# Miniprotein binders against a7tqs6, part 11

Target 1, 250 residues: a7tqs6
Amino acid sequence: MNEDGSVCNKILIAFQDNDQIANLKESVLGEVFRLDKANTNHDENIIKGLTWSTKYYEVRYDLYVDTFDDFEEWCKDLISSEYDDLREVLSGIIVIDSYTMEKDKIDQNKLLGQLGSVLQDKFFVFMNTNKDISQDVIDELNDDNSMQLTSDSGNSVEIINYHNVSNLKLNQYNEKIGFERVREIIDTCEWSGGHRVQTVEAKADSTDVDLESVFNRLKEARLKYLEIEDEDEREQFALEISNEFAEFLQ
Short names: E, the ipSAE of ESMFold2; O, the ipSAE of OpenDDE; V2, 0.75 times the mean of E and O plus 0.25 times the DockQ between their complexes.

## First folded at step 4 (miniprotein)

Design qB3b (at its last look DockQ between E and O 0.36; V2 from the best seeds 0.00; counts 0 for: pae E 3.3 > 1.5)
Fold by OpenDDE base, look of step 4:
Structure qB3b (fold): chain B 250 residues (1-250), chain A 100 residues (1-100)
Amino acid sequence: as target 1 above (250 residues)
Amino acid sequence: MSTEELMEELQRLYEEAMSTDDPEKFRELLERMLELAQEAMEQVPEGLSEEERERYRRAMERLIRLIQRAIDAVDNGDLRRARRILYWIELLMELYHRLF
């Protein structure tokens, strides 16, 4: 708890328990959360009192580092009604595992869909460690998942490749990828306990912009953007959104 | 013990459980936590509204269930699952501190 009794934000990050992903843990924590090796004591599963800082705000959060060997079992626990109140205090979830397109394996998509359905208003990221899955395939999967989102169906998982084989910083739609995309998702997540607007030099003029409203609008805009199939219409919408938020991006 | 004292002792036992690598000691600590949580459930704080009392009761019931699941996980040799459940126990304990 914060000293003021405010709800401390919490992020859950879960790693598949295998040697390959264990070696990535330090990299993921370092790149996403900017944790130094000294703070990632291999034995500390809960890292408290972290600060997420953007150019617009600073917020305190705790990071819960989990591991699983059975993804289905792990998902079932989180989906359970016994964890409803616990899910409410999470800002979001990140899963690090190998995405599989093999039909004979655990239907990851089904499990991810089920978990997404109970993670309303929370960010949900799956970082794929499978190098055989191209960014184009990931983009298609994300598009398909976004199209299945009905207003009532909760949040879809965003699949993000851990490995950038193309050395591109952006996907085919000029969207951020990899760790930068994960950070962007967290930057726009719903935080509890009030944003301490860093009174720093955000020389943004005193427009009492409800940052929460801006973030919610950006989320809505993103969802709508992903639903647009026509490239020209998508570009036009992106331009409209950019113009709508141009006053906040200065 | 008062409800506050019970919750403080629960927190202490939780911290000790998180710091132990001995499965037997870990199980013992969870059993003690279970006893304390059961006692806390019977000792509803005074001055609470009916709604707050119900929230307290539900929180304690959840805590008890989580501790029981952690014990079961340890008994099944699944220490990883038990540790995962401890994260949720901590979250629930933090929620409790927000309610009171």
Scores: ipSAE 0.121, ipTM 0.553, lowest interface PAE 3.0, mean pLDDT 77
Fold by ESMFold2, look of step 4:
Structure qB3b (fold): chain B 250 residues (1-250), chain A 100 residues (1-100)
Amino acid sequence: as target 1 above (250 residues)
Amino acid sequence: MSTEELMEELQRLYEEAMSTDDPEKFRELLERMLELAQEAMEQVPEGLSEEERERYRRAMERLIRLIQRAIDAVDNGDLRRARRILYWIELLMELYHRLF
């Protein structure tokens, strides 16, 4: 909760501890959160008082930076009841690790589903560092995961390739991929508190805008946008949504 | 000792525990952290509402369980898991410091 004397928004980001972790931290924190290596203390686990800004709103949040050796152990611990308080205050979770299609060693999809089942409307991203998994496979996995939720209060993981070996900005459905997709998820997540951004000097006093309703409308608009197959209709829909939110914030 | 003072001492013990590679010293610090957390649970701060008191008790109970799990991990020879649990205790202490 963002009220005075209460807990503010938090994002948990966790990196598998490997020989690339310093590079992955620099890249992901820089590209997603605009934190470069000079501004980020390498040894600090908590980065407080950050601001997430879009052209529609601005909110405050903290970033919890974690590392782990074993994804199965990390995931099971986070699901356990000792971490209920932590999970309650999160806006979402980002995991950076190598996704494997070989399910005989560890069933990652089962673990991702179990963690997703205890996340309410909080976003859940798995940033895959395995270069051998194509964007088309990722798209199919995400479609399947979204349809296979087993919990009314859960959320499905979205798997996002860290590497863009094809050097494309959009997938086959003209949807954002990579870091831009991660930022889009955070743009539309369920934040607590905040206020709309004043893009021009507003009339008189501040407004009583329900930012949760705005965030839910943005999330709904994103889903409708993705269902439109015709590119021209998609662009018209995006324009109409932009005008709707501009009028809402006037 | 006030509950705020107990939580600050927990933070200092955490920092000392993270600075040592000696498993025997590490375990000793975890046991001292456990004692302080148990004392903090018995000394619920005055001036809290009934709802705040219940949140405080649940938070201390969870903290105690995590410290016990870390001690158990050391006793089972799994020092990496014990350090992992202590790392997550840091995240929770930051959260609880803001709540209380």
Scores: ipSAE 0.345, ipTM 0.692, lowest interface PAE 3.3, mean pLDDT 77
ESMFold2 (binder alone), look of step 4: mean pLDDT 81; pTM 0.809

## First folded at step 5 (miniprotein)

Design mC4b (at its last look DockQ between E and O 0.51; V2 from the best seeds 0.52)
Fold by OpenDDE base, look of step 5:
Structure mC4b (fold): chain B 250 residues (1-250), chain A 80 residues (1-80)
Amino acid sequence: as target 1 above (250 residues)
Amino acid sequence: MSDEDRLRRAERLMMWAEILEELGRIDRAIELYERALEYLRRVAENTEDPELREELEEEIAEYEEHVRELRERLEELEKE
């Protein structure tokens, strides 16, 4: 609860419960929500009192971290009328899973469509961990989904690749991709009206890069890099870290 | 349903129950906590790991106490 007794903004992030995605959880939470390992007790499903800060505003939000093994059952729960009140208080949902292009795609896409239809005015992101799906394919899928949403009532899922194969920061349309796109979606999401603190002063780019913070983050990143056994995952992590620090090296 | 699935389901229900508390939907929060507790109890009964059982029993006791407090609060609200 906010100090005024109002409901705090809430974001739900859900991870597929497999070994591959479990290893990505910390990275996703760190890159999207800027959570440090110290704040992510691996066992804490509820992280309260977070601040989302942009150049224009700050808002408080709570993060709910969920896991599922069966995406269909998870979706059915969230689509259920039993969860209507709960969906109303969410700012949005992020799902981390493998997007499938195979026959089972129909079921996944159907479920994503159904969930999107009940997530009115909420952001809905599906972060794809399937490396076989190129950014071009994702862009086409998002375009197709956006066109189908001519129905007044539902938000389309935006599919975002976890992996960045091209080392490009932008897609073919000069749009943000990966974690930067996720952050951009959250930046533009509908927050509960009472929680926007307009930062009056454009925080001047206080380029006071806390060099110590950067150094610590680099150190942590290096340690994590060394722990990754999969070469592709390691390359992806290196790319993410490179992108994170590219802003500081300018 | 595996015990792992039951734990995951319980955790989810607890998260949603907490949101319902914040919404002032105490009756529904209690319902979700009770459902979650049932999953936890089943896992505690089925587990052969005494450490896990002890941890679950502690967690169950904490949430049972919380549910009791919510029931008292609900009764007070119904009297007004």
Scores: ipSAE 0.460, ipTM 0.769, lowest interface PAE 1.3, mean pLDDT 81
Fold by ESMFold2, look of step 5:
Structure mC4b (fold): chain B 250 residues (1-250), chain A 80 residues (1-80)
Amino acid sequence: as target 1 above (250 residues)
Amino acid sequence: MSDEDRLRRAERLMMWAEILEELGRIDRAIELYERALEYLRRVAENTEDPELREELEEEIAEYEEHVRELRERLEELEKE
């Protein structure tokens, strides 16, 4: 911790080094973190003093941009006990790489599970750049991952397609995909600290509301929503959550 | 290990060292900075690109000074 006792939220984003990396960085930093050339240098690997804002809160965070050649090597280093303190300070991790379905490359799925299991209460997103993997395959992978990791009480990885080859905004379950889903995950992650946003609709209700409790409830709802496989039950759960938070939406 | 790999690892170690420094883990931060500097020195010695060499030597000097300041700070904290 800092000697002044302040906790600065930190997000790690890591790109596989390839001939498209400059375009991927510009796209992801622009779409997820709303950074453009006028406001920031996309070549910087440490971007401090950023603000994440929703209608209910604002938090400050730092963004750390890493590059790797091989996901297996990078992931094994990050999992090691040598990096326990570093993992504890993160709000979450985003990895941009190509997901493979090849039979002789099973280590990637194992590594994703292992990294997810050591990220207690931290978000973990794998942004897949492989254009050949359909959204339906992504949905099944995420369903399988949530079932496996839920039994171990760890955070599950969420795999999100970078490319929108089907030009859809929602998947077959009416869930956000792509960059909008990444932003939704970050909106609901467990931040340290926070500053309530004063609005007319939120003033009276937010005065007595513990922001950490709201964040925790939204995280629980997200995790439970991901566990529900049946679309009808999932829609009912989404309606229940919407009604529960209706006073905050006004 | 290629010089490109050395530069990538050095940048990562510098990033992690800065985080550890912010957390107050000065001894761990120094260790990572020194490992990163070792990579940077090797690239500066190997490269045939004089512009890259100049950039690296300047970066190395800045981080060497920073490490000296951190060692001083660590010594003062440990006396307390």
Scores: ipSAE 0.594, ipTM 0.835, lowest interface PAE 1.4, mean pLDDT 79
ESMFold2 (binder alone), look of step 5: mean pLDDT 84; pTM 0.806

Design mC4d (at its last look DockQ between E and O 0.72; V2 from the best seeds 0.00; counts 0 for: pae E 1.6 > 1.5)
Fold by OpenDDE base, look of step 5:
Structure mC4d (fold): chain B 250 residues (1-250), chain A 80 residues (1-80)
Amino acid sequence: as target 1 above (250 residues)
Amino acid sequence: MSDSKRLRRAERLMMWAEILEELGRIDRAIELYERALEYLRRVAENTEDPELREELEEEIAEYEEHVRELRERLEELEKE
């Protein structure tokens, strides 16, 4: 509970329970949530009273760290009506697992689609630990997933590579990748309105720019970007958005 | 089901129960805590490690007390 007795924002992060991903947990938590080793008791599944800080705002949130050995079972639980109330209070979900392209394995895309359909207005990230999947393939998967979702049908999962094989900071579309992309998604997520505090710096730099309007515009721009099928048009749009918000991105 | 899986399931249920408690859904929180406790009890019964058993028994006792408190609170709310 917040000091005012309000319900704090909640983020769920879930890790596949294997040795490979277990070793990444600390890195993910550190890079995404800037948690120090000292603050992450390896055994604490609930981290309360965290602050997400941007140039424009600060919000309080609680982090729930989950683990699963069966992704299908985990997804089915979260999709079930039993968890409707719980899903409503989440700002978003991050899954850390190996993405598989093998048809004989669990259809991760189907499960991710199903889960996305019930995660309306929430960020949904799948961080891929499978090194055999290139950024180009991930970009294509994200494009395909975005096309299947009509603007009215909820949030699509965004697949993000944990590893940067290309050593590039940006993908082919000049978009952030890896942990920086995850952070960008969280920066633009829908927080509970009562927990958003404009930073003093944002107040000082607040020219007559409604920051809420800016964030809403960024969300709209992202949705529009995902609807663009043509690669050149997407790149151009990304550049336009970057230029439109250059004053805020500097 | 392995003991490791039971522990993970219990932890997840407790996490969700805490959220429900925070939301004022005390009845549902109790249900999830009770389910979690069932898993913990099974692990405690099955373990051959006396140290782990003791730790689990302590944890079980703490959550059982918490559930009792929640039940009392729920009864008070139902009387109003």
Scores: ipSAE 0.471, ipTM 0.776, lowest interface PAE 1.2, mean pLDDT 81
Fold by ESMFold2, look of step 5:
Structure mC4d (fold): chain B 250 residues (1-250), chain A 80 residues (1-80)
Amino acid sequence: as target 1 above (250 residues)
Amino acid sequence: MSDSKRLRRAERLMMWAEILEELGRIDRAIELYERALEYLRRVAENTEDPELREELEEEIAEYEEHVRELRERLEELEKE
């Protein structure tokens, strides 16, 4: 069920202020959010009333385009308890900055872990602009980040290379990379509320699709699947769940 | 702190204040708007570019009016 008086979905995207920021904004906003210069003003930092659509759903969201010069300062601000309410309203965060593995003054991994730990049910992407970080290193970093989260209360950051030096579409595990992976994360994030795709003549429907409910049912189904000991019952349960979600997502 | 850093900080505070305002956290939004205004006023006082100063003064005036509206709204909410 949609929450009464719920706040519109919001995504915070933040760019490190450097001499490439205009090019990075054009590329990322265009590829991820389908915002190009022909139909949007890229110099505005608050873009309201956007629509995210898949073949299964549509939701409305606002996009907040932030800028920072120092990731540590920006990240510590956002983590502070002063901004708990601000973090709670976000659907997710995307940061665009250069990833460094060996910096003496700033431990990026620690900051990324700290921010991830306060982003419950929110997606968190760090889009790396450093060309020296290979996809294999990214894959290992993402595995390590997932292992650092020892509870279900937070979300692990996913680090995604901005540059596709190898011109590959998938990593060594057949997982999407680059902008396609970012869009996949947003496609499956926990949006607030559910907005049924209505046809031109559709009447009001009291059984609107609740995207949060669908995600929760997927988590519930996974847990129940793992608890079933009998292999035949397990397979029957999987079929039953598949049928439920086929109805729910069409 | 340089004036360019002050302007970036002010823009961030204004953006975050708008988010908090939409949440109904009027008290927090006012705090952030006022902090941003302090940065903008400092830059407007320091700049030697009359075009920039005029743009800043217009922005400051708009947000000062907005803060006044929010203070009235907060006062009404606290009496309920």
Scores: ipSAE 0.588, ipTM 0.838, lowest interface PAE 1.6, mean pLDDT 79
ESMFold2 (binder alone), look of step 5: mean pLDDT 84; pTM 0.796

Design mC4e (at its last look DockQ between E and O 0.92; V2 from the best seeds 0.72)
Fold by ESMFold2-Fast, scan of step 7:
Structure mC4e (fold): chain B 250 residues (1-250), chain A 80 residues (1-80)
Amino acid sequence: as target 1 above (250 residues)
Amino acid sequence: MSDEDRLRRAERLMMWAEILEELGRIDRAIKFYERALEYLRRVAENTEDPELREELEEEIAEYEEHVRELRERLEELEKE
């Protein structure tokens, strides 16, 4: 619950039930959420009262740990109207399963698209455990999904490889991969909450930086910019906005 | 469907029931708890492991009591 009494800030993580599930839970909960087995019972389905901290903010969240045998059945349930209230409290979803390149690829991608369509404003990560899929293939799949996001065939899901055989931190485009990419997605997700608490590292700053307010102001500025008919006034406005946000863009 | 599948479904349904209860959707929470209890009872009936059966029977009794309390609360809210 946030400070105004509303229920929000839940992350759902769902694992395919297989022989590796115990190892996957230990790795993902440990590396992504910093949950050590010594301090957290990985057998619990609901882990409450967790704190997500970044350089700029701190927020409280709960983690929901689900498992499934049949991804299609699980997707059908979560997409259904019976799960509307449950979807609304989620900040995002992480699915850990094998991505299919051959048989049933079209069906799996269709399900991912359908689930993505009901997860507006939520992050959606698919962590691929299929070791035969290279990082280059993942990069291409994500590029295709991003370019088709506004079409009926587009997906909002981001596919991230679980296995990092080369032990690289960045892909060929200098973008984060693996667990660090998942953490980056969570860092930048739209948490629900009126006020964000400054972290100890940011305590020295005299004012809180509300990134949502900054982005909303930039969005408003872009719309205002497009309404200006005079080219000289448009350039002047652009300079004023650039100066206003100079301290946040560096 | 295996007993392992039934236990997994029960766990998911219990998790969602708890979330719905937190959201104030008591009627929907009761339905999810009841569905989960059906799966747990079937596993308890099918299992040849007496320790697992005892554990499940204790869990079933606890949630049956919780559902009873939720039903009383829902009935009281409807009277208001």
Scores: ipSAE 0.324, ipTM 0.700, lowest interface PAE 3.3, mean pLDDT 76
Fold by ESMFold2, look of step 6:
Structure mC4e (fold): chain B 250 residues (1-250), chain A 80 residues (1-80)
Amino acid sequence: as target 1 above (250 residues)
Amino acid sequence: MSDEDRLRRAERLMMWAEILEELGRIDRAIKFYERALEYLRRVAENTEDPELREELEEEIAEYEEHVRELRERLEELEKE
């Protein structure tokens, strides 16, 4: 609970249980959440009182660390109506597992789509640990997933390669990949509450800009962007938003 | 189902129960705690490791007391 009685922001991160899980936890918790072994116990499953901070804002959140063996079982539980209240309280979900194109093991894409359809305004990331899946395949999967979203209250999964086999920071469309993309998604998600960040330099050079308003406008713009089906309209909308914030920041 | 999987499920259910408590949904939190306790009790009964069994019995007792406290709180809320 926040000091004002509102529910504290919460992120769920879940790791498939395998012989690399300790290394994956260290890497992902360190790179995404800045949780180093020196300042946190990576074996703890509930980490409260964290701060997500950017140069524009900061918010408080709790991190919930889960492990699972069977993705299908884990995913079906979260989809069920028994978990409605739990899904509502989350800001988003990150799953770390190996993505497979093999249909006879599990119908992974269908499960990801079903879970995404019940995550109202919550980010949903699948961090893929399978080294054999190229960034081009990831890009196609993400495009397909965004086109298949069937709920106006849902969100599509974004699949992000854990391994950077190309050693590039951007994909062929100049979009962020890897840990940087995960952090970008969290930077722009639906937070509750928050404190604007102002520096002496920023105050001296700007008008009375309400950074909470900027933050809320960015969140609103992200939602509208995700709702636009036509690619030409989507690109025009992104350009208009970029111009709006460029004017705002000069 | 392995004992390792039972422990994983119990930990997950307790994590969710704590969130449900924070939301004030005491009756649902109790249900999740009781399901987690069922898994812990099975592992404590099955394990051949006496150190693990002792750790589990202590954890079970702690959560059983917590559930008892939650049931008293739920009874108070229902009288209102």
Scores: ipSAE 0.721, ipTM 0.892, lowest interface PAE 1.0, mean pLDDT 81
Fold by OpenDDE base, look of step 6:
Structure mC4e (fold): chain B 250 residues (1-250), chain A 80 residues (1-80)
Amino acid sequence: as target 1 above (250 residues)
Amino acid sequence: MSDEDRLRRAERLMMWAEILEELGRIDRAIKFYERALEYLRRVAENTEDPELREELEEEIAEYEEHVRELRERLEELEKE
């Protein structure tokens, strides 16, 4: 509990327990959460009192590091009613595992869909370690999943490639990828309202930019951007959004 | 289920129990700790490593004491 009785923000990150992913744990924690090796005692499942800092705000959060060997069991537990209270206090979940397109394996997509359905207003990221899946395939999967999102269906999982095969910093839609995309998702997540410290020395021109309104507008803008099929219209809309928010970035 | 799997599950359950305590959900926290303790006890019973057994027995004792304290707290809250 924060000093004010508010619940501290919590992020869950879960790793598949295999040698391949174990080696990535430090990299993921370092790149996403900017944790130094010294602070990542390999054995600490709970890292408390972290600060997420952006250009616009700082918030405190706790990081919970989990491991699983059976993804299905792990998902079933989190989906269960026994975990309702726990899901409520999470800002979001990151899963690090190999995404599979094989039909004969446990339908990861089904499980991810089920978990997403109970993670309303939470960010949900699946970071894919399978190098055989291209960014183009991931982009298509994310597009398909976003289109299936009805207003009532909770948050869809966003699949993000761990590997950058193309040395591109952006996907075909000029969107951030990899760790930068994960960070962008967290930057825009719904934090518990308690301890947002505006870091930007608001120059005295008191335009009370309701950060909540800005974040909501960014979310709305993102949703609208994803609905635009025409590439030229997308670029124009992205430019419009960029211009609208550039006023906030100055 | 392997002993390694039991340990992982115990650790996870304890992690969630701590969150439940922070949320004031003491009754739920106790349940999660009790489940975790069951896994730890099983591993301690099955292990042939005396050092691991001793470590687990110490950990079990610490969490059993913690659960006792939580139960006392819960009883006090139910009387109010």
Scores: ipSAE 0.587, ipTM 0.827, lowest interface PAE 0.9, mean pLDDT 82
ESMFold2, look of step 5: ipSAE 0.719; ipTM 0.889
ESMFold2 (binder alone), look of step 5: mean pLDDT 84; pTM 0.804
OpenDDE base, look of step 5: ipSAE 0.578; ipTM 0.823
ESMFold2 (binder alone), look of step 6: mean pLDDT 84; pTM 0.797

Design mX1 (at its last look DockQ between E and O 0.44; V2 from the best seeds 0.57)
Fold by ESMFold2, look of step 5:
Structure mX1 (fold): chain B 250 residues (1-250), chain A 100 residues (1-100)
Amino acid sequence: as target 1 above (250 residues)
Amino acid sequence: MSDEDRLRRAIRLMMWAEILEELGRIDRAIELYERALEYLRRVAENTEDPELREELEKAIAELEELVRELREALENGDLETAEEILREIREIMEKYEELK
């Protein structure tokens, strides 16, 4: 449990079961969650009492490591109304599987949209292991998914390439990619509870930054950001908040 | 459905049940544990590997007894006993997470 009595934060991560699953688990759990083979058994399915830290806050969470054979069957089970309360408790979901552009398979993009529609205020990441899909294609897919998110939908999936074939750290829009993007999404997700963290302080004796008020303002801003339905207003609000906090943290 | 897929589904159901028990939905968690046990029983019936069959039969027997006791404790409102049983179920899950 969090210190305020709320349920401990929970992340569900699910790996498609294939010949590379041991390597994928080691890499993803290590890079995203800072769990390595020396500290955890990567075959462990339930890891409780983890800590997520940024320069602004620290929270506790539990990590649930699932595996599946068929994404369609796994996804349809999770979408079922039987699991509404399970989905509601999650902070977000990460799926590791091969993204396909093939038209003779299931409509994977439609299925991702359906799961996203029931994950309001929860992050949803699809980590693509298919080396044949370039970052530019990923960027286009994510743009399309984001533009289709409307006032009555949940959260849009973000597709992130597991492999960094180009060896770049930023995409064409100067946005983080790969593991760093996954961590950025988790950094900014809606957590319950948390502890303030000492930020880098500007050296000015005449100005003090109240870290508790900064955390409260950031939490308030995140809640208000998620409540804004219009995409243009939401984007403008995010810019205003980013500028406000950048001045305090310089 | 292959026996490997049955094992994967059983493990998933037990993991999702743990999430539901954290929410206080122990009744729902019991339903998921019972479904998981049905998958495990099918694997034990079908497998030609006598070592796997023996391990599964032992795990199934332990889990069946614990789930039965959990349901009884919940029906009697005995939350202290229910919590102890849930800890034992999790311990068995951790022991058999690599079971195939």
Scores: ipSAE 0.689, ipTM 0.858, lowest interface PAE 1.1, mean pLDDT 80
Fold by OpenDDE base, look of step 5:
Structure mX1 (fold): chain B 250 residues (1-250), chain A 100 residues (1-100)
Amino acid sequence: as target 1 above (250 residues)
Amino acid sequence: MSDEDRLRRAIRLMMWAEILEELGRIDRAIELYERALEYLRRVAENTEDPELREELEKAIAELEELVRELREALENGDLETAEEILREIREIMEKYEELK
């Protein structure tokens, strides 16, 4: 939960469960979310209390790491009306998989379109691991998808190549590609309302109690408090925290 | 569906349940936990590894108990106890993730 009791921003990242993509998971998490190996228990599906920092703002978010083998099944779940509430709290979705141009898999593009249609005002990224697909092809696909978006059709998926085969830093249109593009999309995503966007400039001038640091500490403290099973230790910890915050309020 | 797919499904359902908890939709969260448990039960039934089966059965039993307690806490309006139980559920879930 956010400091105001609002639901914390949430990002879903889903990986295709194959050997090739499993090896990319750490790289994707590191490059996109700047997660260090030390902070990513490779096995954690939920990473809470992350900070997305830009030149202009900082926000808190939780990262949900999912895996799928059947993309169709995974999409059907997310498209289902049972998950309306869940989609509403997501800031966006990143899928890591092999994009296919094969005509027989008309199903992938259809599914991406269907999922995009229910992800209104959410970022939706498909990071392609298929090395046979050039950046030029990706650019064309993104152009076509963007043109098919009628005002009433939800957010289109943006397809981004994981690989940089051409060693280009920019596409043919001088746009960011790869992880930098993913980060740019997240930088511009709609965060949950009421989220205290601390402007970086506001951090410099506020001699005032970094309320965010206080709230973060309160959250950490609450988490720790909840972890303490012993009632006496809980009371002691609550007292310590109360004293720490009393010092902060002075 | 493979046993691996069932485990993935269970974990996904538990992730979604946690989000629903944050939304205050604990009733729906419980439903997802129950669905997750059903997938885990099927994995336990299908596994040929007796050690894995025992571990899964233990964790299923623990989760079933916690879900029951969570329902009771909710029925009683005991939100504090419900939050504690939800934490314990998450701790067990983290252990399952390590079993993969």
Scores: ipSAE 0.529, ipTM 0.777, lowest interface PAE 1.1, mean pLDDT 80
ESMFold2 (binder alone), look of step 5: mean pLDDT 75; pTM 0.672

